# Designs tried in a protein design chat: VH-VL binders against Peptidoglycan editing factor PgeF (pgeF). Part 9

Target 1, 264 residues: Peptidoglycan editing factor PgeF (pgeF), of Synechocystis sp. (p74606)
Amino acid sequence: MTMGDDLWGWQNINGSPYLTCALLAPWPHAFFTRAFYPQLPEQLITYLDPQGKAFRVKQVHGDVTLTATEIGQTPLAPDSTHPPADGIISDAPHQGVWVASADCTPVLIGDLIGKRVAAIHAGWRGTKARIVPKTIDKFLALGSELKDLRVALGPAIAGEVYQVDPWVALEVGQSVQAVQKLATEEQQWDHLSTMVNPPVLPDAEPEKYRLDVRRINQLQLLELGFAQEQIAVAPHCTFQMEELFFSYRRTHTKEVQWSGIVSY

## First folded at step 15 (VH-VL)

Design t4 (from q5 with light chain S28R)
Fold by ESMFold2, fold request of step 20:
Structure t4 (fold): chain C 264 residues (1-264), chain A 122 residues (1-122), chain B 107 residues (1-107)
Amino acid sequence: as target 1 above (264 residues)
Amino acid sequence: QVQLVESGGGVVQPGRSLRLSCAASGFTFSSYTMNWVRQAPGKGLEWVAIIWYDGSEKYYADSVKGRFTISRDNSKNTLYLQMNGLRAEDTAVYYCARDRGYPEDTNYFDIWGQGTLVTVSS
Amino acid sequence: EIVLTQSPDFQSVTPKEKVTITCRASQRISSYLHWYQQKPDQSPKLLIKYASQSFSGVPSRFSGSGSGTDFTLTINSLEAEDAAAYYCHQSYSLPLTFGPGTKVDIK
């Protein structure tokens, strides 16, 4: 087993599997599976930290990350008991920060020195809007250093099955600065489709593409100066692994799984 | 004032095509997912099609799949329904409706247009 | 596809009396069930969202209840202007679907 292959570990609670990442070992955390439905973060946090308080937001596929304190200061989203955002960063010990997903990428972040943690919901819209880099900027503004951050990109829909329109693939790809700076659209397509582990793949249907949103988020982090060893990317596909995950693309229903991380 | 106004209905022969428009005003059209819903004379409501707020995905009822195309032009605040291969069972009043779902989601319809009548008759 | 059924198809009710309309989903849809009123020659209008939440401007005599698969719309004291068709609508899953409708007439 190699270091990269073993970063992802399956855990079990009473026969229900959930996933952890070795890169985040200092913090209680989980990428829960469908087996925990319909439990909510207020219940799920007890598996991670019985003293912990769960924080959640109303995800709107945007680029906003709130601190736990800011959640209490932000007006509620329409028809919701939570404020609108797609990321949460802790600002005190024993805070569990949580995101829901059913194909979009759940991103968990820990700061080895500053002890802050974050959870981000990164679909293609939030990825285009660079929610992950913006959240990293927020860590830095709070006193974190980039070298101390560890990032896990959890189970999501795989690029190999995520069919999108050309404009979606291109606009999300342009969120990578190396792509955005190329002089022509033809050069941008070529770069996105021919690099090692390309984030854009061909589709058999004319004028369709396949998009690897986790790979785009990874590229954004590398451009910020992260070392490869600071980033873990789950190989798990929520669409293909029906027995473990809900997938909106597969069923078009509203069931989700939760991912969370608890601050020290 | 928030408003939706359908147009483009009329009487057409079977097999012909027709394009419906829905003009939106009084709200940021590009922020909302939109639906077409139809109602045959004396019958109930039938959902026809949905398009996400940015046009990124489109879905159709089985009864119209392959014949109808939903589209939008956010610069003109207009929703469209292209109806090809029209059949007698497509005779209905067609409504456009604003979906209150968050991005990539579906919810209740809070604003409906007045409807436009499509009659498919020999 | 989630099938919605409504009961009754039709009812004629004396003014001031209570009207109860039921909607049943073929599978669980949480509270993603909404109610619309359609008066003669008018477009539908939203009455109740999320099974039980009154939409803005809806008279207090209209209420909704239920979750999961069984839902009820209640008109606590029927008024003449309430003569209309009533439809349930699920927004839980694509394709979106409506119930077949319940016509309510005043006796």
Scores: ipSAE 0.667, ipTM 0.869, lowest interface PAE 2.0, mean pLDDT 94
Fold by OpenDDE, look of step 15:
Structure t4 (fold): chain C 264 residues (1-264), chain A 122 residues (1-122), chain B 107 residues (1-107)
Amino acid sequence: as target 1 above (264 residues)
Amino acid sequence: QVQLVESGGGVVQPGRSLRLSCAASGFTFSSYTMNWVRQAPGKGLEWVAIIWYDGSEKYYADSVKGRFTISRDNSKNTLYLQMNGLRAEDTAVYYCARDRGYPEDTNYFDIWGQGTLVTVSS
Amino acid sequence: EIVLTQSPDFQSVTPKEKVTITCRASQRISSYLHWYQQKPDQSPKLLIKYASQSFSGVPSRFSGSGSGTDFTLTINSLEAEDAAAYYCHQSYSLPLTFGPGTKVDIK
């Protein structure tokens, strides 16, 4: 089914831990923890590639992915020094691409042959909008092949504890094509809640559900033709692991951790 | 012209309920997070509640949690505040205010209504 | 919650004088501090966003500075129309909170 915990390992910089994924071993990468706050990508890049240039965007919970080149050509978001987007694809060597997250799913991608890498911010809204599939399409349009891509879904709020309204769970679930094809909402709910490793679970609170955003992203990738071995899903929950991660659902603060990957 | 107009205020007895409305015009209401802020007579500003642009999240000040409910109807460009179990300390001018934050990102209030007065008195 | 304090509570100032209002946060809030002006019997109006950025239409005599925990609103040369209450506001975390306000009167 899913890749095991053996794909995920902890590294350390001066006593501060960060997470890596074996699927992305060919590239310097990191899912940083709260221990690195408030350092920014421009600082963090030095730990991964001293010659690297950091790229980031103003995350807006959308479905837009920009190349490093496009970042320089896109108008800035209001009240920001960066253009609005939620994904970045590299287009030259020594480019570190970064996304910030607390509970939302950080996604890192590497192309074994094409040499492009990506960082994607996939909250439930971006996931609903299929930002990861759209980013994969952009990879393919740029000359990548699906079989050469490796995807790591990093620490995020687990489905076990992510309580959402029913309409959110259903709309996000409907972003999976197999679910959307079902004739009735009842059938859709049944499918989402009874499949192996279900992305939607009931909640003790009436009229609430628990949503696994990482599982939805995984299902979207599988529908594109990814093999299970190409996808790693972190078992780490940002909400439950307070000592390592920030969580907006837990504290309602603006603190985030950064996830980044550097191209060769 | 961007505008927020509150209504529904009045005089009520303790324990009673009241529903406030805020009508938005001149902008795409469904794109903005909205807030209620109140001000007791002769006092400062107090944040009351926030609702995301799509209604997916709601948060409240501790002083009103469990008694007040914020909601919105984007098809009607209207923000609501249902106030139950009103207390004397809830007496205030209630403002609706537009938030300039992106989803899950609270920022500043750039547009305010004129306010509506709620008086809770026995 | 993040508690905001302001100083002074009240200030009576002669026109053309410089006015300085301080706001202090109980914890670091980066630059997520905003300033509002409220004149008698009016709604609050945004003056400064993100500690130091002037809002559209705000006279140049108003300016903001600071980061972290200490912030300052400055009126370089007070005008009669500037008689009002001034509030700082943090949007770093929920619950959102305001300072207690500073009332500025004209002598």
Scores: ipSAE 0.848, ipTM 0.921, lowest interface PAE 0.6, mean pLDDT 96
Fold by OpenDDE, fold request of step 20:
Structure t4 (fold): chain C 264 residues (1-264), chain A 122 residues (1-122), chain B 107 residues (1-107)
Amino acid sequence: as target 1 above (264 residues)
Amino acid sequence: QVQLVESGGGVVQPGRSLRLSCAASGFTFSSYTMNWVRQAPGKGLEWVAIIWYDGSEKYYADSVKGRFTISRDNSKNTLYLQMNGLRAEDTAVYYCARDRGYPEDTNYFDIWGQGTLVTVSS
Amino acid sequence: EIVLTQSPDFQSVTPKEKVTITCRASQRISSYLHWYQQKPDQSPKLLIKYASQSFSGVPSRFSGSGSGTDFTLTINSLEAEDAAAYYCHQSYSLPLTFGPGTKVDIK
């Protein structure tokens, strides 16, 4: 289930708004808005931690999450100054980890005890590939405990307006284990469409469906054993809230907002 | 030897339809976003359409929207352009071009076909 | 859409001279500007990617510069084989757009 608006709050820097989540209150963090464009993580981190070092990757819509240390050890992506990945986990204090997004789901994670934080770019492809569960597994492998993790799914294009082809909706839906276990595609469609807060909705346009990528990510987390209160899902839609967010589906431009969290 | 080879061009009357093909070889076709770009005789380059590597999204220039359909069959390493309601202004050499970007990203065209000529005339 | 303009439209140049072609975007496009060469009766070929990065196999006499809205393609010492049309291309937003082209002839 989605968390209420009470978990999400607006902050302000010099008149520019950015979004925070109460679940991540222990860590400096921000889901920045279009008001901060074209600032990069190297500038934005100064608002969160003046002593912090910013880490980012070349996002490729994959399922790879790197630690800050691994970033320095991984070959750069072609035509980029950063290695290819879609998630980052901190491994020392004062590390700000960042992902860029327009309509894709930015995910921020904090470990209350282990002190590691993460930023994940979870588009439908990364979600299909279960990048969030894989990142959680990496947390656990590094010594974290599931009960200590807090996850915030930030502003993204809402299921209400995200039109996709049927095969995309189904494949992304099948990334949920409970759905995958169903015997037939018909059963899978039924489940995805009739469950509480369904991640797949019909569309007025023939041969199209509406997909809630954040809901899929939430379902994946719940299957891992997360309690509902450990997960916050932003109600904000990047497509519908054009005054605050960029949306590729809306404008088809390369403008993005940055989401980041800093370890301590 | 990375290569793109267009085919299907010809002379057609206005209002008619034509289907272009682009055969890819020498690379993993299914990993690349593909484009159609056209060039009217003696004129410059005009982007026509794009399709993601997995076919999940398609976009068109306003000049062809509603008339042209871009598609691909990754199992056949082939890109297609279905052109309906052809007009005289659609007369051009049509190129298929490979985008060197990651998924959902638009970048430069590093590989081009030789082009196929489409002539729309009464 | 993002409109690209080029200058000059045409240039006749003596071999070994420096050639400068300008491309201007109607809005900021960061470095998402690419240059192509098209010789007569040939397909376009990529020369410069992301404003200033030379593509593989491109002679060193070709270079690109600029960011934001103003970009430049430079041929440091023109060779006879460089007679061609040159196009800039932006990939910052859809629809993708090209400049009108610059034709370079050998004088």
Scores: ipSAE 0.894, ipTM 0.940, lowest interface PAE 0.5, mean pLDDT 96

Design t4 (from q5 with light chain S28R)
Fold by ESMFold2, fold request of step 20:
Structure t4 (fold): chain C 264 residues (1-264), chain A 122 residues (1-122), chain B 107 residues (1-107)
Amino acid sequence: as target 1 above (264 residues)
Amino acid sequence: QVQLVESGGGVVQPGRSLRLSCAASGFTFSSYTMNWVRQAPGKGLEWVAIIWYDGSEKYYADSVKGRFTISRDNSKNTLYLQMNGLRAEDTAVYYCARDRGYPEDTNYFDIWGQGTLVTVSS
Amino acid sequence: EIVLTQSPDFQSVTPKEKVTITCRASQRISSYLHWYQQKPDQSPKLLIKYASQSFSGVPSRFSGSGSGTDFTLTINSLEAEDAAAYYCHQSYSLPLTFGPGTKVDIK
């Protein structure tokens, strides 16, 4: 909770802004804005590492994270030149791992000691399915230690504007084990709505609520044993900041921005 | 083998309600976003409504907002369209269609039902 | 809302001749444009996906092209069974929309 806005910096390439996080300073990385559209990771990586190779997946709002090696070994998604997944972990130097977003949370991870990096696309479906904890488990299985990981949760739709049905808010909230263990749904709902910086907020429209997906992902990480200073959460809202970001909720169009991190 | 079968069409008076069903077979229904599309006699295709594979979001054409409700029951492999406040201009053949998109990524329709006729006449 | 227009509304064509149908979008939609055939008294059937990719089982005489806002369906050598209405469909943005259709008939 002590890490926050002072970790986030705007950078420029030829007047086009992109965002970096000080927590990830050891690695070339970026949360690019709409100003870089229609450039793709194969072009964007040259801003970060001229030697780098870009890796990406066909995002399906699931809970699967692949290593760069596994990408080459996984069957392609239908109608795509990429395998289906929503996260990527590097397994060699000079690998850029990339995710696209337009409201869903782009998560970038670095391992200070093991040198592995990851990019995760975490929408509410992937968050419900705990894609971020599952990716952390994969880091640990590959030899990483929790204390060495640094996590940045990038620009996404803010909880204060992300209207959802009640069942979505509750089921995503239940992905936090402390919530799931409560005896009744009434207790679970109360916990989600009244904790400090609550991930579930009321909505003016009847039978609607608001969901902070970044906050849920943060809670999942804290519950795994991350210290607050290992986690940075961007305050930027892709829906509200239309000059900087595309938002699927706002326009229901296909444009995205890319976020990536390169292993060294 | 892969099949969509609409039912529930008929003749109704203006202002009345009707519920259409679309029964799916031969594929994992709960993995696919679904659409309703209609076609007035002698006219073109008009998209009516979409529902994500898990029922989490629903969207409607302006011509039917507030009157029609799309829904699904994945345990029964069935898509529904509840049509309230029917008007003469709702007279059409109604098709259900399977969307080949991923979540929040709409795409082409690869499977269509045979259609069910709704006639609204006074 | 993305408006699709089609041209022509109607064609009567001699067998074995080339048919060209255009679809224009009111804004850029990349290649999220799909073509359907609807024969008399039948449901629509997918012909072309992503502007130019033939769907499984579609005869090779059907092809598509275009990107952005301007798209074309071509039937290289019209067969009698190709008499039908043809619709373009954009899946780029909600609300989803179809073109008004082009009826192709045999002269």
Scores: ipSAE 0.657, ipTM 0.869, lowest interface PAE 2.1, mean pLDDT 94
Fold by OpenDDE, look of step 16:
Order: sequence, then structure tokens, then C-alpha cells
Structure t4 (fold): chain C 264 residues (1-264), chain A 122 residues (1-122), chain B 107 residues (1-107)
Amino acid sequence: as target 1 above (264 residues)
Amino acid sequence: QVQLVESGGGVVQPGRSLRLSCAASGFTFSSYTMNWVRQAPGKGLEWVAIIWYDGSEKYYADSVKGRFTISRDNSKNTLYLQMNGLRAEDTAVYYCARDRGYPEDTNYFDIWGQGTLVTVSS
Amino acid sequence: EIVLTQSPDFQSVTPKEKVTITCRASQRISSYLHWYQQKPDQSPKLLIKYASQSFSGVPSRFSGSGSGTDFTLTINSLEAEDAAAYYCHQSYSLPLTFGPGTKVDIK
């Protein structure tokens, strides 16, 4: 089962709240709220590590994760000052890695032994493309061990309110290996909708479904061999908690909140 | 050559339906978010609708919501606008325009078609 | 929705003179403001993207500036061929919106 609210706590900077996760307590980290808009990682890093350097990328809803070093070596995205990617892994101390999101799932990772940290932007497209598993693979390739990793899935649009087309729900669901190996789409739908804490829910509108992107990411992690206690899933919904979070589905604006973690 | 070509415009009576098409060529159509923009005679530009590159999301101006449907067939490199319940105020030149935004993003329109005229009159 | 206003509505200018067009947004839109030129009986053409970046092929006499709510399109030295309507456009939020346009005529 998912780890509950006891893992999540609110902090405050000058009256502005931000969210932290107990699993990531060894690292300065924050899921910032709309109260910090329009501050950028270069400014926000000072709240977490005065010696820290902020790293960010041009998010493109893909499956690429870059190390801090690779960021400096990768061509810039069109009309951007950053290379295209949706994940960042630190490779030295005092590196703050950051992703921006409204409804998409921000993922922060810490390695208790290897000391590397990561920030991942996981929308449904990145999730479908298995960006989190691919980032974990990169951790392992760099010398980390699965048992030492701690993962926090931050505030995002909840499954209960994220309406999508059937083909989106199915394709994202099929990114879970246990679902993909089922023989028929009917079996896949049944599995996705009847499992414990199902990632796919019915919708009042015909030919629409509700999709829990965080749940899909959790399932992907579990398939890799993560224990339940290594994963924290925030219960906070960016759509429903409008006082704290931006939501594109709600307002269709470009405001985002930043999530970051700093290596030591 | 990157090109957009609209078709399907004409004269129709109020309450009738019309379907516009936009044929894309010279670029990977399936990689781009597409828009419809219209311009009434002697007036300014008005955004009408947007559709994501993979058709996963669609949004409309309030003035056409519930009456117009934007769609696309990436296998045919074609954008569509189904217009139902046409009104006199829908009279305009309709342009298709390519958006340079990444998925779930909106940016500038770098390519425009020549436009097709829709006239709604009794 | 975000409302864009433009000033002036109309301008008649002598060739080689400087032209300044202003666009104001009803709320902050960062740099998600773009400028288009539309000549008579033609489709709109992109001039400036993201407030100040010139689009490919656009003459150097065209420039854009501004951020937040106030933006400016400048034609440093007006050419006869620059007679057209100019529109600002915001892509910060849906619905996407355009300014009412500024018509520039040549004296």
C-alpha cells in the first residue's frame, strides 16, 4: 500500500509553504508551491543550500535524463537556454536538480549511499515512455544500488480528477509490464481498473476515463524491485488544492511550481 | 517547402454545417500542434481552436465551443474543423496555423495557410 | 481571458520614419508575446517571437521589446513595403488571444 500522510510535511519560508518528504530527509529538498512563483531554481536553491548550484533542463515530455555534467555538453533546445530533457541526476556535491510542473508528476530521488540525487518530470507521456525506470537504470549504471534509493512522487493532478481519452489511459497503463503481458486489451482494462488502488477509474462521461499517473509510476517502480517503503506518493492534488498549487487543467496558464533536491 | 493549404470554405445559410480541411506538407505534421484562426472581413485575428500534435487534447474559443470540432488525421497530414450551427458572426477567412510549442505547450504560429472564406448569410 | 490592447489603432507614416507600436496585456504574460504582420489580401506572417526575438528572414529594421504586460514593436526606418496591419499575440494562456491590430499606412 501507499505510504500515507505521515511521510509528508509542510515547511515554511517567510510565510510561504512548501512540501517535504520524510524519505528524502537526508537531502535538502522541496516541492515548492505557487507561493514561490515566479522564483526560479537559481533563486530557490539559496533556501536549500547556499553553496548549491541549480541545474534545470528544457522539459519536453520525453524520457531523457541527463547528469549535471551532461547538461553542459548537450545542445540547447530550440528557443531555449537549456538542453532538452525531463530528468536530471547530480554527479557532485552541492548540486540542486530541479523540475517544473503543474499537473505533471514531479519525482525526487535520493541515494543513501551513492549520494546522487535526481529530479524527474513525469507527465503521462514521460510516464508512458517509462522515464522513471530509465532514470533508475542510469542510477544503477553509475554505481547505485536499488535498495539505497528513496523515491518521492510529489504533488500532481489526482487520478480522481484527471480525465483522459481511453487510448491515453490504455497506453499509459501498458507501460506497466504486468499489464502489457496480458493477452487482450479487455484483460488489460480489467486489470488497470480492478487492482488495489487502480490507476484507471471510470468517468461520468462515456468514452472518458480518469488516470492516476502517480500510481502508474509507483507500479513501474515496484516492478523494478523497489519495496513499498522506498516509495512515497504525495496525496496532494494540484487541481483540487488551488490555494497551494498551479494546475494547467484548471486554469490553462503557464504557471508552474518547482521541485528540487540538493546533493551533499 | 513547408506549406499549409486550407479548403472547404463557401457560402452557407445560418444553422448549416461546414467542414474545413487543412493539408500540410513539407514537414512532419504529426509532430506539431495545430490551430485554427479566423478573421472576419475588415476585422482582426481571432483564435478559434487548438489540437495537440497527437490529438490528445483540444481547446476552443468560447465563441465556438459546443458548435465547432477540431480534429486531425496524422496519416493524411490533414487538419479539420467541423463547424455546426453556423451563425452570421462566423463569417470569416479561416486560417490553419502551425504552433511551435512542445507537447502540452503553446508558442508562436510560424506557418500560416492562405485561408479559406466562410460566408454565413440568409 | 487575457485581453491585449494596441496603440495606436492607425498610423500614417512617411517612409524612413520610425514607427512604434505598443501592446499591453491585461495581466503578466512573461515573454509569451509575439508579433505578426499582415499585408492586404495576405496571410499573417510572424515577425517577432517571445517579445524580442526576430523570426528568420525578418528585416533588421523590425525589433521587439518588453516583458510582463507592456510590449513594443519598432520599425526603425519604415519602408513602403511595410504598409500593413500588425497584431500582437499572447500564448501564455488559453484562450489564445490577439491584439486588435495596428494599421500602418504610408504617406
Scores: ipSAE 0.848, ipTM 0.921, lowest interface PAE 0.6, mean pLDDT 96

